# VH-VL binders against Probable pyridoxal 5'-phosphate synthase subunit pdx2 (pdx2), part 39

Target 1, 248 residues: Probable pyridoxal 5'-phosphate synthase subunit pdx2 (pdx2), of Dictyostelium discoideum (Social amoeba) (q54j48)
Amino acid sequence: MEELIEENNIKIGVLALQGGFKEHVEMVKSIKHCFSECENKYKYSIIVQEVKSVSDIKKLNPHGIILPGGESTSMAIIASSNNDGENIFTFLKEYIKQGNFIWGTCAGSIMLSNNVDGQKVGGQSLIGGLDVLISRNYFGRQIDSFETKINLNLKFSKNNNNSILLENFEAIFIRAPAILDVIDKENVEIIGEYIVTKKDGTKEKVITAVKQNNIIASVFHPELTNDNRFHQYFVQLVLNNHLIKIKI
Below, E stands for the ipSAE of ESMFold2; O stands for the ipSAE of OpenDDE; V2 stands for 0.75 times the mean of E and O plus 0.25 times the DockQ between their complexes.

## First folded at step 24 (VH-VL; framework fv_refanezumab)

Design w3 (from v4 with heavy chain L108F; at its last look DockQ between E and O 0.82; V2 from the best seeds 0.78)
Fold by OpenDDE, look of step 24:
Structure w3 (fold): chain C 248 residues (1-248), chain A 121 residues (1-121), chain B 112 residues (1-112)
Amino acid sequence: as target 1 above (248 residues)
Amino acid sequence: QVQLVQSGSELKKPGASVKVSCKASGYTFTSYWMNWVRQAPGQGLEWMGWIRTETGNPYYADDFKGRFVFSLDTSVSTAYLQISSLKAEDTAVYYCARRPTWDYSGYFDYWGQGTLVTVSS
Amino acid sequence: DIVMTQSPDSLAVSLGERATINCKSSKSVLYSSNNKNYLAWYQQKPGQPPKLLIYYASTLESGVPDRFSGSGSGTDFTLTISSLQAEDVAVYYCQQYYSWYTFGQGTKLEIK
């Protein structure tokens, strides 16, 4: 395996307006290995940086962006968009369209969703791109915040042949949304799900994480655990995409 | 047993409004989504949208945005469809249909008997 | 939108004989994440609402006679009645719920 190629560093931006952006940065920094170590011929260094504006993002020119969770984050983004010369939502929309990777956590996942439960008719998503139906604070109506173990099927390609199953992954839900349905299943893959037992004893499956091409969404907070494997997953996706682009 | 019982047939003039009810029984009303499906005379089935019975949040299919309103009265396990500014083209049988939520599916396992809404001058 | 096309539009079958109705989707309704076909079949008798017969292409709804069966995958699906009974006279619809909800135009099944 070849040494690190500085010129081919993977750059990750973490939107740092508000929320658990520090934890995401720390998680990314903690990544020492990739899932595809045996398959990769090259090692890459990971550069992670907080970004607070479109200008910051442009300066960093990241290969991937993490949208941290928290309702306050959403509000902060909205506020920032109103004050900046360039609208961050518009920028991120284009960023996604360009094929760059984005990962939304909790509130971030809502922002990436094309359909938000309870949204006004004719309303538009803040960023959009993810063809799912997501419900805000789904668990807030039943369980405020909780921690549980879930299984994650990490999808690296549309083919089921390249996936990694993480069993008993610690998942922290904080007034978490839930993905109720995949609206267009053409490109959306389910990564995680959770069985909710309602008060009447009925059960409902909700989706906790999805991947649609270069868009990743999780309704739980992996950054609040000591398990960086989901962050590894994101970085691996970014790396794979980067390698394809440079034809390595 | 699961039952969806809808209100009776309606005859309305163009421009009028109609409100169709769908009363559910035999199950926990708020544990299943309620969908509305339209069937014009001699025609096929058209999905209109759904309402989440747990939250009251509606979703309308593109062709049914504007004049169509889904609502609930959970105290009596009833879903409502209101159509305003009725047109002749709105003449159809309207069905409420239950959607299971176990596996984020989309089939409808129980249906109301349907409500005929006739719009005629 | 995924367009569902049934064939034939109408079918007459003798009592006790096999009835076959086809449904084609304009796009595959096989979901790769769970390898399920998001396809349902409904029966609508005259003056009655639709009744669910089959979901996920081949799963028989509880209470539905086993003479009904669904098969197919991807874009091509078939509803089969192994031995037609008098009470099976109805219009049958396929439905996809892969991406939103759309129905076939219906197939009218009559006794020959």
Scores: ipSAE 0.841, ipTM 0.920, lowest interface PAE 0.6, mean pLDDT 91
Fold by ESMFold2, look of step 24:
Structure w3 (fold): chain C 248 residues (1-248), chain A 121 residues (1-121), chain B 112 residues (1-112)
Amino acid sequence: as target 1 above (248 residues)
Amino acid sequence: QVQLVQSGSELKKPGASVKVSCKASGYTFTSYWMNWVRQAPGQGLEWMGWIRTETGNPYYADDFKGRFVFSLDTSVSTAYLQISSLKAEDTAVYYCARRPTWDYSGYFDYWGQGTLVTVSS
Amino acid sequence: DIVMTQSPDSLAVSLGERATINCKSSKSVLYSSNNKNYLAWYQQKPGQPPKLLIYYASTLESGVPDRFSGSGSGTDFTLTISSLQAEDVAVYYCQQYYSWYTFGQGTKLEIK
């Protein structure tokens, strides 16, 4: 495989209902190539578009979708009411089931979670698929927003065999959730953690980013930084999956 | 010194309700999750669920959804288990148990002394 | 749904002798992300609540005598008491915390 044709474009949809979707688009546009593990013999380009409806998603036919943060209840209402007659969240459930890649940030990570702490009967609509326990606004109970340095162990396959450590990644938390527990430890890999020091001096370890096969979740906002390496990571996962599907 | 002190034994008739208390001392109550574990006479241990002491949000294991309600009074560092519409099968010792916070999931490092609830006609 | 099975159901051991209790999980409780076994052991003496002995399969809880040890990985685990003392008469439970929480059925340890 010496040359690849234009049809190997990596297409990324950014769900543009609420939250930092413009920032995500700009971060994806800033990617020169996939992460350092990108296959050197393949030629590709990255196409990124905002998508606002099921029709938009079908037209783009993306290899991966970014689900930005926002207010999760508002996003669920918008997803069901101002689209072209199809519920986007229902469509995304099937999109995920088919093995397509999705990455939720902040409120997006809440919407992908199977277990949301304090979820009420008849509460907000969720996409699901990620088998973790997540707590809404976990950090906001202490402080509305903050920035700190965290380590990220980027996982490309199951097991610790193929991973890259990003040390001292600047993470921005805005009334952020936290993942309190992993329910399916067989399939969920931890990418990022954070240790909270409570008022009494005790420490609590929480999870800030995970990967479950084709589902990626992070509670922080990498789109609001100058560091596109997490976006590179997502695009590389999408590329790897695309290459497997076309058997190159 | 971490201590969990539960309310005394209860003798109830079928259809009544009971509220078991678990008072914590020697640590910051809202910094640790509280769990409830049941042990029927001569039987093993059965996890019932937890309550997040920081938020008051409960989680119930499948077999304990409905008649079992967890609650808190953080002003007195106390967790409660309420069982309504008591049945003979509810006869058991009920334990509160603390989960460590330095890990996102775990085991139970401190236990209350247990509260025997007996349901008989 | 992870089932924990202990063997034997009961065990009689002479004072000063070695006691071993086995625990088998229906699925591996080894988490690849941190390479830890999510298994704990508890001691329950007559009329008392359970007491934590071991967590992460082999880590001894503070204040537990060093005659207690835990070993094993994946699906097969062992609790060992190197030299049985009279105060060790109890029921012993294993517990997984890999996916929710389930306990083994218990192993009753008696003096012969």
Scores: ipSAE 0.689, ipTM 0.847, lowest interface PAE 1.1, mean pLDDT 87
ESMFold2 (binder alone), look of step 24: mean pLDDT 93; pTM 0.942

Design w4 (from u1 with heavy chain D100P; at its last look DockQ between E and O 0.84; V2 from the best seeds 0.73)
Fold by OpenDDE, look of step 24:
Structure w4 (fold): chain C 248 residues (1-248), chain A 121 residues (1-121), chain B 112 residues (1-112)
Amino acid sequence: as target 1 above (248 residues)
Amino acid sequence: QVQLVQSGSELKKPGASVKVSCKASGYTFTSYYMNWVRQAPGQGLEWMGWIRTETGNPYYADDFKGRFVFSLDTSVSTAYLQISSLKAEDTAVYYCARRPTWDYSGYLDYWGQGTLVTVSS
Amino acid sequence: DIVMTQSPDSLAVSLGERATINCKSSKSVLYSSNNKNYLAWYQQKPGQPPKLLIYWASTLESGVPDRFSGSGSGTDFTLTISSLQAEDVAVYYCQQYYSWYTFGQGTKLEIK
């Protein structure tokens, strides 16, 4: 593997208005340069920085952005959008359209979703871009928070030929939403799912993580575990995209 | 056994409103989506949308936004379809149909008997 | 919107003979994430609501006679009745639930 190329650093922004942004930063800092021993020919340094405004994002010019979870995060984003000279939602929408990577965790996943259960007819998503139907606080109606092990099929391309299966991944759900349906099955890939047993014994399968091109969403909080593999996955996606762009 | 029983046929004037009921039995009402499907006389099936019985949140197909309202009374395991400002084109049989939620799938496994709504001047 | 097109529009088959109805989707309804075809078949007898026959393209609904079968993948699907019975006279619809819901125009099956 080649030495680090400083000029090709991978920059990750973590939106740090509210929520577990510190944990995300720490997880990204802990990431190895390669997801697998033989996957990457080049090593890139990873720069991770908290961003609190559009100005911060522009200054960093990240290749990827993490949207932390928590209801407070959503509120903080809304509040900031009203006070800043440039609307962060508008910026992020464009950021996504430009092909930059974004990962929404929990509340972040809701903000990225085009269809939110309970949303008024004709209502607009805060950021949007993810063609799923997501339910707010899906698990909150049953249990406020819980931990379980789930399997994640990390997909690096639309072809199933390049995927990594993570078995028994520790997933922390905190009043977590759930993705109820994939609207654009052509572009949205399921990464994780969970089986919910209802009171009457019926079962419902919900989606816990998805990838749509440059958009990643998870309804659980990997940043609250000691397992950085999902963060590695995100960074790897960003890296792969970057390598493609620079034709390396 | 699972049953969906709908209200009787309706005859309405243009501009009027109608509310069709769909009473579910034989299963846990709130564990399944309820869908509405329209069938004009001699025509095919048109999906109108669904309502999550667990939350009461509706989703409307594009052609059925505005004058169509899905609602619930979970205490009696009943779903409702209200159509306002009725038009002659609204003349059809309206079906409620249950959607299982196991695989976030969209097949409809049980149907009501249908309610004919006739709109005529 | 995915358009579902059935063929033929009408079919007359003799009792005991095989009936075949085709359904074509304008777009593939095979989801790569789970390798499932989001396709269902319904039977609607005169004056009755539709009845689910097959889902996931080939899974027979409980209580449905085994003379009914579904096949196909991607964009082309087939409903087959191996031996037509008198009670099978109905209109049959295919439905995709890959992207929201759309139905075929229906195929009227009659006894020859």
Scores: ipSAE 0.749, ipTM 0.883, lowest interface PAE 0.6, mean pLDDT 91
Fold by ESMFold2, look of step 24:
Formats: structure tokens, C-alpha cells, sequence
Structure w4 (fold): chain C 248 residues (1-248), chain A 121 residues (1-121), chain B 112 residues (1-112)
């Protein structure tokens, strides 16, 4: 049976500590509909707000959170100093464990990673949860920033072939990290890749975007483009999760 | 012609330290990860970790966090393994081995000849 | 975390005969994202370092004789030497590189 559910609000928080949070908010606001290949007979609306503290997150009670790129050191300091006894990163660890959706871009992807190449004892605080090996500033060793076209294989479920190929997606890399390896291959799906040709002609394939259940990471900045389809993807994942939860 | 040439065998007492070298030739040293693998006498192979030669950043397998240090001298295309506070159980042959970077691989395509480190009182 | 178990621990095979070595992983090493088995085989002759024979479960490394082949998928893998030669006396190791790296305990191959 079809059922129309009025006031089906999808709430997205954008962590507004530092970096490109305003651009993420505008991209989410620009979403007119989720992907047409995912059947959704229910009316819904998207609510997006900046969140700056654990209190803001609790008040919004979002179904998903976006962690923008920026200066990870600045973000860690602000996350610790702006809380009334609660560290935002500590809160986000629990938020993720509870099955809520989170998407980290650039520095956000580093903060979500379990293994960071070159991480030293006493280094910056991490949220963790994403079982990959990420290299901080991988592309910045060659060039400060660049744009290129990449293919993204958007995956919605492991248990069926529900995927969408975004060909020639404009990807903006700004001193971007790269994922060098997936540690938990059972649970981490590769969404995007890039081939680097080194000076001696050898090639290294790196990963630019992944999904581990409720954790999404991308090393590029889709919020700095005119293409909101990656934001549509994240919102669709959040919506699908919400619809599953309300069926109980 | 890829070659990995390691330093000679070492005889050490418990509590001492040792530094094993692995000199690479026949390829661009900084384009490939260097791995370290341990083989105790009469036993199998145990992966210790790697060092990313492009950055000098090491990764240590859980059992090798602490007393084992990987380092590089890229000017002479050489990787190093340093073991501090040596124990009798550290007696083994230590291999360096190269890892290709295509398709998230982890197989080891070229190996050094090995360095025997013996720890005896 | 992933335990690699080889069988048998040792075997003796007559010259020119087929030798078969098995490797079983405690978890599947087949990655769905690229449909590859993250499994390699190494040969270690007496007094020598290991030498890569096979990667991706079945791909021969350059310079390895055609008498060596690898097969299997998921958790069960086999190294086969179709016609044993005297120079094949060695210990053979499987290795997974699916989640970090672990090696099997080794299989010693001798001439009967």
C-alpha cells in the first residue's frame, strides 16, 4: 500500500566551525528533488542549518551532518573550546555509532579516518570510524589546487545493484588528501578514484570518495561547484535511512 | 633491474640496539613503499609494516609499535630498520620488500637478501 | 586479524609429478568493489629471500615459469606446480593483503 506522509522533514546539519560551511548550506538548499531512480512516493522537505556546538546539534536533531573542509587544527581547537563541557568530536563519535549519517569533505574526511599517514602521537584530534588509510595533503605535494573530471559510482545499498554513475563530475582539489587504501574492505565501498602519474611514469591509483555504511567521505570539494548531485546523494542516503526507521 | 641490498648480519646482547639498512637500485626509490618482514629461525614470515618513501611516513603493524623504527635516506635510496631494547625473541632474519602502488595492492614484488640479527647473552 | 592456514605443512612429490598446496583464509579476501582476490603466493628456497610467484590469486609474476598456477576465490586457494622440477624445493607461503598483511605458516615442498 502507498501512504502519503505529510511533513516528512529531512534535517541536515552543517558543522560551521571553519571552512566551506556556507557553500554546503547553499548546495543543500538548491536540491529540488532526490534522485529519480530511487522510488519515493512520500512528500518530504529538506531543512538545513549551520551547527556550531553540541547544543546546536541537539536542538536541530539532524538525520545527517556534513563536516566541511578547512583547517583541521583550527576545527579541533574550536570544537574543544566552544563546548560547555562537551567536545563536538566526542559527541560526533557517538552520533556515528548510533547510525546517524555523516559526510566529511577534504579535512572532514581526514577527521573521520581511522588511519592517517604520518599521524604522530600528540597530533590533532580525530573523530574516527572510517576504516581507511588517508594521506594528508597528498595532492598538495604536486600542485596547490586543481580541477579535473572524475567518475563517481554512487552506491545506495550493498545488497542490490542500486548505483548511479556520475560521469565527468567536476572535482575541485585544494591541498586535498587522498585515500591510499581501504582497511575494512567488507564494509567500505569505493565511490571515486583517481590515477596519478608520477614523474618516472609509474602510476598510483588513489581513492577520492568512499561510503562505509552511514559514513561518507570525499577528498574533493563538491560544494565549490555548480553541481549539487553529490549533495543530492547524501540527502538521498539520509532520506532512505529515515524511511526505513519510520516503518517500524 | 630492481635490487634491494641489505647490511650484514649482527650479533647483539639483550638491551642493545641495531640498525639494518636496505639500499635500493634500478627504480625510482620514492615511487614505491618499502616494507619490513621478520622471519624467526625455522619459522614463517611476519609483516612488520611499511614506510612510504615519498613522505618518510611509517606505518607499524600492532605488534611492532614502540621498539621498531623505520626511516629513510632518500639521497642514497636507503631504508632503515632500527630495533631498540633488543630481546632474545627479536632474533630473526629481517627483510625489506618493495610494494607496488597500483590498485591498492599489498603484495611484495622484490625482496632484499635479508639481515640476520642474533640476540644472545 | 585474518588468519591464513596452509595445508599440508609439508609434502614430498616425485619429479615431474603435480604438487598442490592449499591456503585457507579465516575471512573472504575477495573485494566486491573490484572483484579481486587479495592473495599472493611466495617461494622461499633454502638460504634465499621469498620470491613473488602469484598475485591476485591467479596472476603469474613476470619471469615465473608456466608450471606454476594459482586458483581459488574467497577463502580457499590453491598453488599448483604441474610438473615438479628439482629447483622447486622450497617453502611456499600464501599472503593476504585484504586487511593489512598476514602470511600462512608455510608449506615445505621436497622431492620424493
Amino acid sequence: as target 1 above (248 residues)
Amino acid sequence: QVQLVQSGSELKKPGASVKVSCKASGYTFTSYYMNWVRQAPGQGLEWMGWIRTETGNPYYADDFKGRFVFSLDTSVSTAYLQISSLKAEDTAVYYCARRPTWDYSGYLDYWGQGTLVTVSS
Amino acid sequence: DIVMTQSPDSLAVSLGERATINCKSSKSVLYSSNNKNYLAWYQQKPGQPPKLLIYWASTLESGVPDRFSGSGSGTDFTLTISSLQAEDVAVYYCQQYYSWYTFGQGTKLEIK
Scores: ipSAE 0.635, ipTM 0.825, lowest interface PAE 1.3, mean pLDDT 87
ESMFold2 (binder alone), look of step 24: mean pLDDT 93; pTM 0.947

Design w5 (from v4 with light chain N35D; at its last fold request DockQ between E and O 0.76; V2 from the best seeds 0.81)
Fold by OpenDDE, fold request of step 26:
Structure w5 (fold): chain C 248 residues (1-248), chain A 121 residues (1-121), chain B 112 residues (1-112)
Amino acid sequence: as target 1 above (248 residues)
Amino acid sequence: QVQLVQSGSELKKPGASVKVSCKASGYTFTSYWMNWVRQAPGQGLEWMGWIRTETGNPYYADDFKGRFVFSLDTSVSTAYLQISSLKAEDTAVYYCARRPTWDYSGYLDYWGQGTLVTVSS
Amino acid sequence: DIVMTQSPDSLAVSLGERATINCKSSKSVLYSSNDKNYLAWYQQKPGQPPKLLIYYASTLESGVPDRFSGSGSGTDFTLTISSLQAEDVAVYYCQQYYSWYTFGQGTKLEIK
């Protein structure tokens, strides 16, 4: 086995306070290749670690962070922010501003959204960054938890010039939120959508995943399946960004 | 037939409050968002915000935060606009307008007839 | 904020003739995710509420006469009435819903 240079390591942090953080770690570890065959162009390794605090994140200094989902996830993060010497929300906001990649799943996607139902009028999002309107437990009001196949258009740039279509991707929704609108479309790319049939027979199209520059959000749980392609997508984005930074 | 019927004209003094109603019929009220649009006399259209009829959550444009409150009575398919601490510059026709929820669009396909609110000393 | 600017402010056209109203956005309202222009046109007759005519720049709303049409992409849009009718006297507004909602200042269309 060729020893890879430390400089070629892609580091991914998974916030491990609550939710399916173990599954995310396993998914990242299972990645064997990238969509662009980057392994043929540049030798790299993936390092994935659980992080539980700002201190852990700083120690790891990851190129990307995954925010797992679950109803208790937000509460756990909030609680952690109050107990740690440094506010994790403030840190993550800065982390995003620095151009590092972040992916929020379910509850994580809510935290990354600028507009969230249920917030106080004039209130701010916990982390923010996504120019979307997301509804908490949208599917909880309609269908509850369910599994379905959706199409994903994986965007590797801020435009539609470089994308990969994944058809019939297994998506697991657990009391899932839904992105109802892209409020400012300037930098937001839609990755996935789903058509909901309401009780009255009317149909509503909701957004299930988006990318805004270095921010990715999905309302479903890809970590709960055996399909690691969304994780591959995230790692690929992180890698692409890293390659740019090291001027390759 | 889709209809939005608003309450009648209002004449108020500065500092008073007004509540405009918009009753929807001909469709499922909670399946479409409701928007409010203001039009001052002889002026153009100004989007004020929307309310999600399913959840009752309002969203206000920046210029309409504070004294403007959107609310619902879903039992009678009615949306309300309340303006407090009325000012002369609040004199305008206020419209409710329906937003389809298909394809996360933002156009307004049906409008109420408008409610004139006049604020005068 | 995206600013919508219509031209002209007022227009007089003879019956049966073509009327053209332009709308320019300060930023592109073409969404790359679905290649749709997030632009609508409304008609407001005197003493009446606005009526939706066109959405997504060129899609005609149901019930609207086919003499109305919308064209354009990106930042420049046009509403066209192929043959002006007496009932078309109104103020016309463009609206973007690409980033929140903003309207043009309106164009008053009269019969010459």
Scores: ipSAE 0.904, ipTM 0.955, lowest interface PAE 0.5, mean pLDDT 92
Fold by ESMFold2, fold request of step 26:
Structure w5 (fold): chain C 248 residues (1-248), chain A 121 residues (1-121), chain B 112 residues (1-112)
Amino acid sequence: as target 1 above (248 residues)
Amino acid sequence: QVQLVQSGSELKKPGASVKVSCKASGYTFTSYWMNWVRQAPGQGLEWMGWIRTETGNPYYADDFKGRFVFSLDTSVSTAYLQISSLKAEDTAVYYCARRPTWDYSGYLDYWGQGTLVTVSS
Amino acid sequence: DIVMTQSPDSLAVSLGERATINCKSSKSVLYSSNDKNYLAWYQQKPGQPPKLLIYYASTLESGVPDRFSGSGSGTDFTLTISSLQAEDVAVYYCQQYYSWYTFGQGTKLEIK
């Protein structure tokens, strides 16, 4: 039993600088089975750990990292101040470039974006890598928090064309951003979208979740629900990537 | 009826500044993004960037980062293009053009009449 | 950057005849997530601003005569005027809006 766990351990780091990292840890711990349409036939175990520094990340050596929501400017300040001698965001840029998986939720999705609407020269530090245009507090400009049902088209591989539709997923938006445009449409796949009807009846289409290869972003908070299927999705992507690497 | 009415032509010397206005009518100004497009005499169209009218946040195409500044006055439904340190190569017609929001990328459905800016000594 | 190349640069066509203008993009402008071609066509009459004719490669803008049509997908697109009218004398531009914006160099259409 212990030998099987050691052989196929999937290590997930949850960045615990600020925000909802505890909820993410509990959601990952609640995962008990493979995602139905992308069933993994190998035995595996999931190890999830909070990470607060570059040293913590190196010690865990995770296959994937979750970047929780919170206040994005506070996270950038914490990431650069009195750290283990390295900036966490600089380290994560390289972590992503090496093909390791990362998922940003809410503020985490802002930090991963290459283009932030209203970003000023010398402004907030970002990780980058995701080629979208994101708007901070898009939904929070009118209402602080709301829940609504959205459809999510979960993508597992661009080349495999394998996907699962989650209908009527109860999504929680808390002063949430929105993705306004995809800059690299060749490599960015849309997982979720939402149509806002403005006061004058004008419709605005925004994107709520995307996948760019090893980068996952969502603007809503699945960690605050009783539905762990988005966390299952991320862990399955990490597992699939790990299994491919060890077969070579 | 949707209309974009721009300010009149400008004659400027090198080193001066110019401010072009684009007044919108017939729709809710803050519901649609505004773009700026340049056309040098006898040449094609060059996209300069956009400004979100809801927030006032601009985005500039790479060749237009620096001397070109987009701004708004939402109280009069007007977008502005300011060009500083004018050069002879800035001689062109400048258009404002509206971008719809019903897709996460948009074409330009309505255009202003254009403002000729001439820079010569 | 996505480069848009039009052909021909200039075209002379007799009244009532068919005019065809081609546009080629250096990369596909078909978004696989929604199967839309992010391509538009504009008409610019002498001394006037551009006017939108076609979006999503083949959808005709409201108020545009039905003698105008667009076709193609991916990297190769065509604007067709089925029966040329005198008022169709203009420069025609294709434009991608797949990744920001770029315009083709234009095609000048004249009466033969």
Scores: ipSAE 0.739, ipTM 0.875, lowest interface PAE 1.0, mean pLDDT 88
ESMFold2, look of step 24: ipSAE 0.729; ipTM 0.867
ESMFold2 (binder alone), look of step 24: mean pLDDT 93; pTM 0.946
OpenDDE, look of step 24: ipSAE 0.840; ipTM 0.918
ESMFold2, fold request of step 26: ipSAE 0.721, 0.737; ipTM 0.866, 0.879
ESMFold2 (binder alone), fold request of step 26: mean pLDDT 93, 93, 93; pTM 0.947, 0.946, 0.945
OpenDDE, fold request of step 26: ipSAE 0.899, 0.902; ipTM 0.951, 0.954

